# Designs tried in a protein design chat: VHH binders against Protein GET4 (MDC12.19). Part 35

Target 1, 324 residues: Protein GET4 (MDC12.19), of Arabidopsis thaliana (Mouse-ear cress) (q6gkv1)
Amino acid sequence: MSRERIKRELPPVQEHIDKLRKVIEEGNYYGALQMYKSISARYVTAQRFSEALDILFSGACIELEHGLVNCGADLAILFVDTLVKAKSPCNDETLDRIRCIFKLFPRVPVPPHLVDVSDDEDVQNLQESLGEARSRVENLTSFLRAAIKWSAEFGGPRTGYPELHAMLGDYLYTECPELDMVRISRHFVRAEDPEKFASMLVNFMGRCYPGEDDLAIARAVLMYLSMGNMKDANFMMDEIKKQAETKNPELSESDLIQFISYLLETLQRDALPLFNMLRVKYKSSIDRDQLLNELLDEIAERFYGVQRKNPLQGMFGDIFKMMG
Below, E stands for the ipSAE of ESMFold2; O stands for the ipSAE of OpenDDE; V2 stands for 0.75 times the mean of E and O plus 0.25 times the DockQ between their complexes.

## First folded at step 16 (VHH; framework vhh_7b2m_4)

Design w3 (from v5 with E32Y; at its last look DockQ between E and O 0.92; V2 from the best seeds 0.82)
Fold by ESMFold2, look of step 16:
Structure w3 (fold): chain B 324 residues (1-324), chain A 118 residues (1-118)
Amino acid sequence: as target 1 above (324 residues)
Amino acid sequence: EVQLVESGGGLVQAGGSLRLSCAASGFTFSEYAMGWYRQAPGKQRVVVATIYTGGSTKYSNSVKGRFTISRDNAKNTVYLQMNSLKPEDTAVYYCAAGMPWYIREDSWGQGTQVTVSS
């Protein structure tokens, strides 16, 4: 007996689903969560991954439907972990399951507010609502980040399946209390939907602080270029310029936008000296955000073969070493 | 409000064919997987076929090779072509929006009867 048999006798999935629905009808959502986890683990141990996935999918959806975001997200993350254990391919069925779970995460509209928020009780209620929103975003991010990694490992593109990036970017833009446009843009450039990304940036320009529009546009264009995607970089600039003439004419006056325009022309040829000259001429605009210089180093490597340094890795490593 | 209306059922002799249709409204049809389910007398409702948003399909073993699910996103309609029908296919057939193991109560059609005589 060198190997113990792991497969166990287990009831049909429908029997578990029926029992769990009764527990949920009684309002015992946390009890049901523990049962979902325990039962799915037994199916995994028995190497019955399809049944484990069915139970976890059902549980994630039902808990989210009832507003139990933490419970539902836990099951959604475990569903993706189980996809990895099962070596499940990135196919239509599984992507639709992930989309189904994603659609059940709450989107909380902000109603018109007639009460002055200077009231101490109103301030506390607002802070609590923001904390709940942060928790929802953290849960969804954990789920979709795991799904993106799974898709890259099991048959999707190396950068992850584009729609998963689109879903995460969109949720971060619409539901996160603090907009992190760098993070959002990194997902959108991987979403293979430049029209949607341009529309999101136009929406952002209408709701950001004065003077931030050109930085958001520059980051997006440079991110496309750092990936070698000249087509979508040019599309983004053309679409934004078209809308700037009617909505935001101040963009045509930005030195940074002028730099981006010249850069796009320069990258169509073997013109490294001109590329370097542009970086010097527009240094004050580029230095407004350290990320722009990092992206330009990546662009120089991709378009001109210049060996890229990795200063962020060294800097973060040194900081962690000093903190340890 | 989700609305699903099945049609195309009826009485047919064994070996015959029927085509079911399900007209959908009240949601963005192209973003949802669609399925056909059936409930035989005295039995639970079970999945027959699913068509995913990407166009791929999945069938129960009892109908593979005989039934074909398809969708027309422009008409918001899902179809089930049923060939080589057997008396055991006798059931009420339901259209649903969503995935097996999670279908909201309001995402079911009212059903259409299919009766296959020997």
Scores: ipSAE 0.736, ipTM 0.910, lowest interface PAE 0.8, mean pLDDT 86
Fold by OpenDDE, look of step 16:
Structure w3 (fold): chain B 324 residues (1-324), chain A 118 residues (1-118)
Amino acid sequence: as target 1 above (324 residues)
Amino acid sequence: EVQLVESGGGLVQAGGSLRLSCAASGFTFSEYAMGWYRQAPGKQRVVVATIYTGGSTKYSNSVKGRFTISRDNAKNTVYLQMNSLKPEDTAVYYCAAGMPWYIREDSWGQGTQVTVSS
């Protein structure tokens, strides 16, 4: 008697979503998380990916709406993982879902480190706040990184959907207690919005320590160039010059900025000797950051076909760039 | 405050047409997907059509080929052109800002009644 495993037809998604919403409303956030995971997994197993995605999307949003960043992020990540499993194309619907989830991540002003904390309690509170901020950033980063990767694999640009990079770059810039401008810049150069990136850099110039402003600009321009994006590289430099003339007239006096200006001109010509000469001439300024040399090597390879001495370094660099 | 105001509902004969409008305010309209939902008496509210931020659209199977959702970002308005209406289309139609399966409570309109007579 072949026990016809009555394939218990999975209920409509709405029923699950409603039930789970109630669980969350009751304050059982962690329980809800587990339920979302288990229920969505059943749909995935049944190859009902659309329903699974609906459930996970709903869960991520509701959890985030209730301020449960970890739970919401977990579900958001699982949502993206499910996209991958489903081989879901990068389309408007999915992107809007990702945007929706993204917008629900809280933005909490973090007091500047220099807040004169008068007592131990204040210090503790600050530390906790910083910890929470870091956690939020990490969660969002994980989510958007996954989304970027998904988009790259399933119909977006090779580097990922530009807007996702913009989202991540922006969040990192605004919400991360410790600014990693290299990481931030890597996302912005892939965001296809040089105007916004320029604005961000100008904003950063007003906040940064002396000597960091020209470096950040140089990195940004070189990153564009390393990607073969001469247009946005030039735009960036022009826009920054325009804005800096009023805000920081000394910026133009920076050797590094001069180098970048000459470099941009040089790269418009088949002038490898000149390129090399510039690297030598401005070596002291370039050596302020090893990344600049790496980027210049990439630029040399891209524009002039100069082979890197260590091809493995290039491969690893690309991997790290993808993982950052 | 998010406000969504539906209009254009009414009584129509089977086979007729209606155009619903939803005027939105209180948020950046262009950054949100917009949707039309309907709730028939004694039934659950269901999505009818969604227009995403990129302009692509999705329709329920029941209205596919008959209904057209569109948006005018300059006017902060979403539309639902309903053609070849059927008695089964009788419902209160709601405009919503957001994605299906997650609509904030404050992102629903009051609804407009559509009645299709046989």
Scores: ipSAE 0.853, ipTM 0.951, lowest interface PAE 0.5, mean pLDDT 91
ESMFold2 (binder alone), look of step 16: mean pLDDT 85; pTM 0.857

Design w4 (from v5 with D106G; at its last look DockQ between E and O 0.93; V2 from the best seeds 0.82)
Fold by ESMFold2, look of step 16:
Structure w4 (fold): chain B 324 residues (1-324), chain A 118 residues (1-118)
Amino acid sequence: as target 1 above (324 residues)
Amino acid sequence: EVQLVESGGGLVQAGGSLRLSCAASGFTFSEEAMGWYRQAPGKQRVVVATIYTGGSTKYSNSVKGRFTISRDNAKNTVYLQMNSLKPEDTAVYYCAAGMPWYIREGSWGQGTQVTVSS
């Protein structure tokens, strides 16, 4: 008995979408958001997931198109949550839907006037603009992290579908006011697009102080190596060296970059003693960032079978640093 | 500015075939899903077929097995091969750039009439 009258209270998706478009045309964006949520929940309860997904997809896109990032992101996240409930496979249609939603998130270039502040009024405007950018980035991040997790669970690679990583990494690099190159790089090494990652790092070298560029490059190469990806590690290093002649000629003076070059050659052969000697010789460069040692431990385990240091010891050390 | 131009419509007898074409410009064609829609007199426009960026296709139940959507990314063109046409296929056929349930304003073609005689 699925109560035929109850099913008749769930009309075709087109009727809901037409009604909601009229609500939005009337300027009632938050009312439409609540209606999208209520209506989609009824379809989910009725196990009519395809219809719930259609409604949520449409709603996310329309709210984002109208500049309502919080409303649209809320629906985009609910769309991904519904994919999980529906056990939807990671297929072309669904990836295109996620891509469509992603493309609707605003991209706001930094005007020269906002970065050149000399006036109290301009400082206040800049601070508000940065807060808006942070909010947009957090909304997008929540959406795409959920999508990456969904893709890994329902037919994509265990690390998540590569293009989703590329989209998130690119957005973080271009739109986040505070660059977190470690976070950005973790996504790009999973994006299966080393050409784009190299281009992004070359751009970063044109914007950073000395000492930030060699660390960023080293982290990227070591991240590839820790995943066993020698091919992309070598591509990255070759491309960076080629382009550094024009954009950052001082890079060739870095002991850390020299270490990375020797490491790449060492890993092509069965040379654990040489690997250990390089870590000792370049210890002062490697110790500039705790992450480099962690990545080298992972590399040693992967290439030579050496046991990794206790991760809990590292976590306790991090806690102590926060307390001190 | 998105431009979509449909062609290939006309009069055909029941059981006949037509091939619709849609020439696209003003956007990166290979990065967009494309679709064919139709509007019969007095009815709303409804999806007929969609082709996604990865090449997968989806069809309405009324045309499965009879219609085939395809795309040529080098020519920025999407096609609809319509076989075994029936009088109920009579409609204006529209090409659209985008996903079902979200087509931006201006991402529709002007339409091409298909009339299937009994």
Scores: ipSAE 0.686, ipTM 0.897, lowest interface PAE 1.1, mean pLDDT 87
Fold by OpenDDE, look of step 16:
Structure w4 (fold): chain B 324 residues (1-324), chain A 118 residues (1-118)
Amino acid sequence: as target 1 above (324 residues)
Amino acid sequence: EVQLVESGGGLVQAGGSLRLSCAASGFTFSEEAMGWYRQAPGKQRVVVATIYTGGSTKYSNSVKGRFTISRDNAKNTVYLQMNSLKPEDTAVYYCAAGMPWYIREGSWGQGTQVTVSS
């Protein structure tokens, strides 16, 4: 008599969500995390993906609301993983969920590095704060990276949903103790909001060390160009020029900025020789950052069909671009 | 402070129509999903309709084809057009700002009573 394992019908999602909320309210955040994972997994196993997503979404939000960034992030990531498993399309509902989770990640002002911390205790506190900030950034990055990948795979643009890039870029810019402008710029160029990106760069110009401002601008423009986005590249340059005229009149004197200006003009024409001449002429400025050369190689390939000597470098570059 | 004020509820005969409105303030309306929920006596509050930031909508099965959720971002107002009302639709209807399964405390309206008579 084969005991037909009465597949105990999974209870309504609401019941689980309510129970788990209580657990969190009782302060058992880690216990709740495990329960969320376990319960959602049961629904996934049952191919009840919608319910699993509801549970995970709820859990992520509640945990984050209570300031449990690690727990919330874990559930958020699991939420995205479940989206992938479910082959959920990139739609408004899911994007709004991701936005909702994103908004719950805390934004904590990071003390400027130069805080004259006179006391050992202050130093320790600062270090702890920095550590926490890094952890938050890492958690969010993991979450949004997963989301970006999901969106690219399931109906979004090839590079991922632009707004998700904007979110990640913004959070990295505002919350990361160590600014990685390359990483930030890579997201912003994919965010389809050159105005916001320009504004961010202008803001950065006011905060950066001397000599970093023109590099950041050059990288941004070249990144657009490497993606074949001449429109936004030009927009960026124009907008920055407009804004910089008042804030940094010396920016126009930068050889690198001049190079970028000439490059933009050159790329509008079938002028590979001129392109090469510019690279040679401004080599000293370009060599300030190896990434600029890499981007220029990509641009050459894209605009003029110049084959890279090492095709594998191009493939790895794309992979790294996807992983960054 | 988030404020949501529902209006448009009342008594209607079966087969009739009502239009609920929810005026929102205290947050960036266009950046939030909005939803209508209802709670019948002795029952749990359930989602009726959601309109997302992108404008797409989702409905519960019980109201699909009869109810229409819409939003006017310029007026910070979300609407619920309820057609072909049934006695089973009798409930307090709540407007909420946020996503189903996570509505922040304070992101609920006070509710408006809808009564459908047989």
Scores: ipSAE 0.885, ipTM 0.965, lowest interface PAE 0.4, mean pLDDT 92
ESMFold2 (binder alone), look of step 16: mean pLDDT 87; pTM 0.883

Design w5 (from t2 with I99L; at its last look DockQ between E and O 0.02; V2 from the best seeds 0.00; counts 0 for: pae E 19.7 > 2, placed apart)
Fold by OpenDDE, look of step 16:
Structure w5 (fold): chain B 324 residues (1-324), chain A 118 residues (1-118)
Amino acid sequence: as target 1 above (324 residues)
Amino acid sequence: EVQLVESGGGLVQAGGSLRLSCAASGFTFSEEAMGWYRQAPGKQRVVVATIYTGGSTKYSNSVKGRFTISRDNAKNTVYLQMNSLKPEDTAVYYCAAGLPWYIREDSWGQGTQVTVSS
């Protein structure tokens, strides 16, 4: 008597969502997380991906709304993983969902390092706050990184959907206690919004240590160039010059900025010798950051077909670019 | 404060048409997906149509081909053109700012009654 496993028809998604909402409202956030995972997994197993995504989306949002960043992030990541499993195309619906989840990540001002923390209690509180901020950033990064990868694989640009990069870059810039401008810039150059990127850099110039401003600008421009994006590279330089003329007149005196200006002109011409000459002439400034040399090597390869001596360095660079 | 004000509901004969409007304020309209929902007596509220920020639309199977959701970002208004109305379409129709499965409590309109007479 073959026990026809009565394939218990999975209930409507609404029932689960309502039930889970109640669980969260009762304050059982972790329990809810487990339930979301379990229930969504059942739908995935049944190849009911749409329903699984609905559940996960709902869960991620509700958890985040209640300030449960870790739980919400877990579900958000699982949401993206499920997208991948479902081979869901990069479309407006999914992007809006990702955007919705993103918007629910809290933005908490991080006290400036200079807070005269006079009391031990204040120090502890600060450390905790910083820890939480780092955790939030990490969670969001994981989520958006996954989303970027998904978008690249399923119908978006090869580098990922630009807006997702913008989102991640922005969040990293505003919410990360330790600014990683390299990481931030890597996202912004892929965001297809050079104006916003320029504005961010100008903002950063007002906040950074001396000598970091020209470097950040140079990196940004070289990153665009390394991607073959001459248009945005030029735009960036022009926009920064325009804005800096009023805010930082000394910026134009930077050797590195001069180098970038000449480089941009040089790259408009088939002038490999000139390119090399510039690298030599401004070597001291370029060597301030190894990344600049790497980017210049990439630029040389892209624009002039100069083969990198170590092909492995190129592969690792691409991997790191993907992992950043 | 988010405000959503529906209009255009009423009594219509089967086969008739109505156009619902929802005027939105209190948020950046262009950055939010908008949706129409309906709740029939004794039934749960269900999504009817969603228009995403990119302009794409999604419809419930029951209204597909008959209803059209559109938005005017300049007017902060979302519309629902309802054609070939059926008695089964009788419900209170709600405008919402957000996506299905996650709508904030404050992101619902008060609703407008649509009654389709046989």
Scores: ipSAE 0.889, ipTM 0.967, lowest interface PAE 0.4, mean pLDDT 92
Fold by ESMFold2, look of step 16:
Structure w5 (fold): chain B 324 residues (1-324), chain A 118 residues (1-118)
Amino acid sequence: as target 1 above (324 residues)
Amino acid sequence: EVQLVESGGGLVQAGGSLRLSCAASGFTFSEEAMGWYRQAPGKQRVVVATIYTGGSTKYSNSVKGRFTISRDNAKNTVYLQMNSLKPEDTAVYYCAAGLPWYIREDSWGQGTQVTVSS
């Protein structure tokens, strides 16, 4: 049987969607998932990518709407894989489809009655809720990481389409039980939305994690600088400094924040000896997080042409940044 | 809380024109793709035109070149300019918030009748 003959015998997309909705209404969620996969594969084999994408988009949305996050995410990831196979361009329609799928991922606050856990059943319920949240975040991350890679390959910016980074960063910040501020910040600096990133950091300071406020701010500013984005680095520092007067007055006492302020002035002067002197003077603050030294090495290379001591290390670091 | 109200339908002779409007509320209009759909007697509701959040548009083959979808984000309104109308365009026209192949049940308007006579 040829691909052309198979293509001509496939029914309209609406008939598939109507049938699959009925299967889901009957409670056969895994059966519907397998049918979505099988049907879309037939369209892909027939080179009818537009129909495959329509079916996968509809299926991902419907499964997510019914609370079937694993099933819906599986289809969302397959939707992006199909975009890659089809060499689909990064256009308004496809970006809106990705946004639609993203919006259907659940946002579930921690239940108030679990705040003061006091017995074994409450502890078990909290652990299950956290496990479910981790699963949702991992599913969402797999979907959007694939979408970011697709956008970079097929007509979007080289670093990935900025709104996809914003969506992933926001979801990680609001929905992940364990905050990974490095991962979150990596996405926000690529989101072309420094106002949103500053707002997120101000919110983070309100959570009052011991010893984390100045590190989070330093990472954000250094990440912008490592990308050559002095405009957003200065904007971030100005916004945080302005708000520190009211929300976190102890921030002005941080040696690390003082270092960042002097670093921004030094980079405007193109003074490598002063840059090196600052790294020595503030070494104890910089060594609080190994990432800060890595970012400063990248900054030195970009602003002063200093060759990195280990080019292979930089290559692996860049790879891990993209993978994370 | 989504509310979509269509207007501008009516009876028109073949070759004539109509402009449909859809006033939207209860959601952030500028962040949502919008579309016009139609349901002919005895047929399923089908997409006519979509306008995406980035401003690009897409049309069904049966209306391409004759219909134009547009939006005014300041007025929370989406429009469908229908030119060179044919009897085959007779249908109830619905405004919807969302994308083809996935429109939430609460994201449809009530519809406006368009009737094109010979």
Scores: ipSAE 0.757, ipTM 0.920, lowest interface PAE 0.8, mean pLDDT 87
ESMFold2 (binder alone), look of step 16: mean pLDDT 89; pTM 0.899
ESMFold2, look of step 17: ipSAE 0.000; ipTM 0.136
ESMFold2 (binder alone), look of step 17: mean pLDDT 89; pTM 0.902
OpenDDE, look of step 17: ipSAE 0.885; ipTM 0.966

Design w6 (from v5 with T50V; at its last look DockQ between E and O 0.94; V2 from the best seeds 0.85)
Fold by ESMFold2, look of step 16:
Structure w6 (fold): chain B 324 residues (1-324), chain A 118 residues (1-118)
Amino acid sequence: as target 1 above (324 residues)
Amino acid sequence: EVQLVESGGGLVQAGGSLRLSCAASGFTFSEEAMGWYRQAPGKQRVVVAVIYTGGSTKYSNSVKGRFTISRDNAKNTVYLQMNSLKPEDTAVYYCAAGMPWYIREDSWGQGTQVTVSS
């Protein structure tokens, strides 16, 4: 009887959505946000998760459509939290809902290299635009990171559903004011789309300091290998070599790229002494970035069963990076 | 510009069948969920069936077992096979691009009339 009273006191989802749209059209965006949260909570308390999810999905989409990224993201994150509470499976419907919300996040990148900013108002406008872009990226990242975690917990791949990684990687590449290619690459290697990742890396070449393109490629290939993904690692190298012949032909002269090519051949032969010899021979190239050594340690562990010699040394190295 | 054109409606006797088609353009069809909705005389528009980008489907309780939604991504077309039609199925049927509870106003077709006579 008590459950029937709770159920009977909850009107159809459409009535809530119609009412809340009117509140938003009247300009009361924060009030609408609080109403979405309160109403969805009543459905969650009544264990009517499907209706709660419908309301949160609609609210996230409508707030984002009106340009209200903070409000919309708050509801999107709550939508994912509610998926977890409901133990919702990673299915086509829910993935399409997440994609729908994602598509509504704004795409307004801010140019980082404004040449003549002499007016105080122009400097202030640029700083505000960069802050807005960082906020949008933070909000999107929080939403998709939660969605990736949910997908891994409730029936998706243990690394998270690949398309969610592709969405996050792509958004970070196109919309983040400061490109973090390591973070972007970590998502793309989990996206099961090596063609798109290769295209993104080719686009990236020439946007950083000349002579550093080989580091971006090496990181991507070593990240694939650290996950045991020989197929996509080889595909990436082949695709980059093909496209670099026209855009960046000096890559074929890089010692680091040569190392990566020999490494790929060595891992096919399952020969640990050769792996170690290559690390010694190409030490000066590998030492250009400490992450390369960390990835090679992971590769040795995965392919050959080699354990790290001193785990405590790695911990102190991370502490020193934090102190910098 | 999103364009959705429904066809295949008409007059049919109770127990009969119809197949609706919706030709779509102006967006990446394979990356959008598609749905059929209907509006009976004097009533609000309601969802009938949805087909998601991954191929799975969902139906309203009133049409389960009688209607089948399908899509052909090569032809940018979504279909609704309607079997065992009843007079209460009489409505204008609309196709739409997007998810239930959030469909943009410009993502609806113009509708096709289905009339089921007793």
Scores: ipSAE 0.751, ipTM 0.917, lowest interface PAE 0.8, mean pLDDT 86
Fold by OpenDDE, look of step 16:
Structure w6 (fold): chain B 324 residues (1-324), chain A 118 residues (1-118)
Amino acid sequence: as target 1 above (324 residues)
Amino acid sequence: EVQLVESGGGLVQAGGSLRLSCAASGFTFSEEAMGWYRQAPGKQRVVVAVIYTGGSTKYSNSVKGRFTISRDNAKNTVYLQMNSLKPEDTAVYYCAAGMPWYIREDSWGQGTQVTVSS
């Protein structure tokens, strides 16, 4: 008597969502997380991906709304993983979902390092706050990185959907206690919003240590160039010059900025010798950051077909670019 | 404060048409997906149509081909053109800002009654 496993038809998604909402409202956030995972997995197993995504989306949002960043992030990541499993195309609906989840990540001002923390208690509180901030950033990064990868694989641009890069870059810039401008810039150059990127850099110039401003600008421009994006590279330089004229007149005196200006002109011409000459002439300024040399090598390869001496360095660079 | 004000509901005969409007304020309209939902007496609220930020639309199967959701970002207004109305379409129609399966409590309109007479 073959026990026809009555394939218990999975209930409507609404029932689960309502039930899980109640669990969260009762304060059982971790329990809810496990339930979301379990229930969504059942739908995935049944190849009911749409329903699974609905559940996970709902869960991620509700958890985040309640300030449970870790739980919400876990579900958000699982949401993206499920997208991948479902081979869901990069479309407006999914992007709006990702955006919705993103917006629910809390933005908490991080006290400036200069807070005269006079009391041990204050120090502890600060450390905790910083820890939480780092955790939030990490969670969001994981989520959006996954989303970027998904978008690249399923119908978006090869580098990922630009808006997702913008989102991640922005969050990193505003919420990360330790600014990683390289990482931030890598996202912004892929965001297809050079105006916003320029504005961010100008903002950063007002906050950075001396000598970091020209470097950040140079990196940004070279990153665009390394991607073959001459248009945005030029735009960036022009916009920064325009804005800096009023805010930082000394910026134009930077050797590195001069180098970038000449480089942009040089790259408009088939002038490899000139390119090389510029690299030599401004070597001291370029060597301030090894990344600049790497980017210049990439630019040389892209614009002039100069083969990199170590092909492995190129592969690792691409991997790191993907992992950043 | 988020405000959503529905209008355009009323009594219509089967086969008739109505156009619902929802005026939105208190948030960046262009950055939010908008949706129309309906709740029939004794039934759960269900999604009818969604228009995403990118302009693409999604419809429930029951209204597909009959209803059209559109938005005017300049006017912060979302519309629902309802054609070929059926008695089964009788419900309170709600405008909502946000994505299906996660609508904030404050992101619902008060609703407008649509009654389709046989």
Scores: ipSAE 0.886, ipTM 0.965, lowest interface PAE 0.5, mean pLDDT 92
ESMFold2 (binder alone), look of step 16: mean pLDDT 90; pTM 0.911

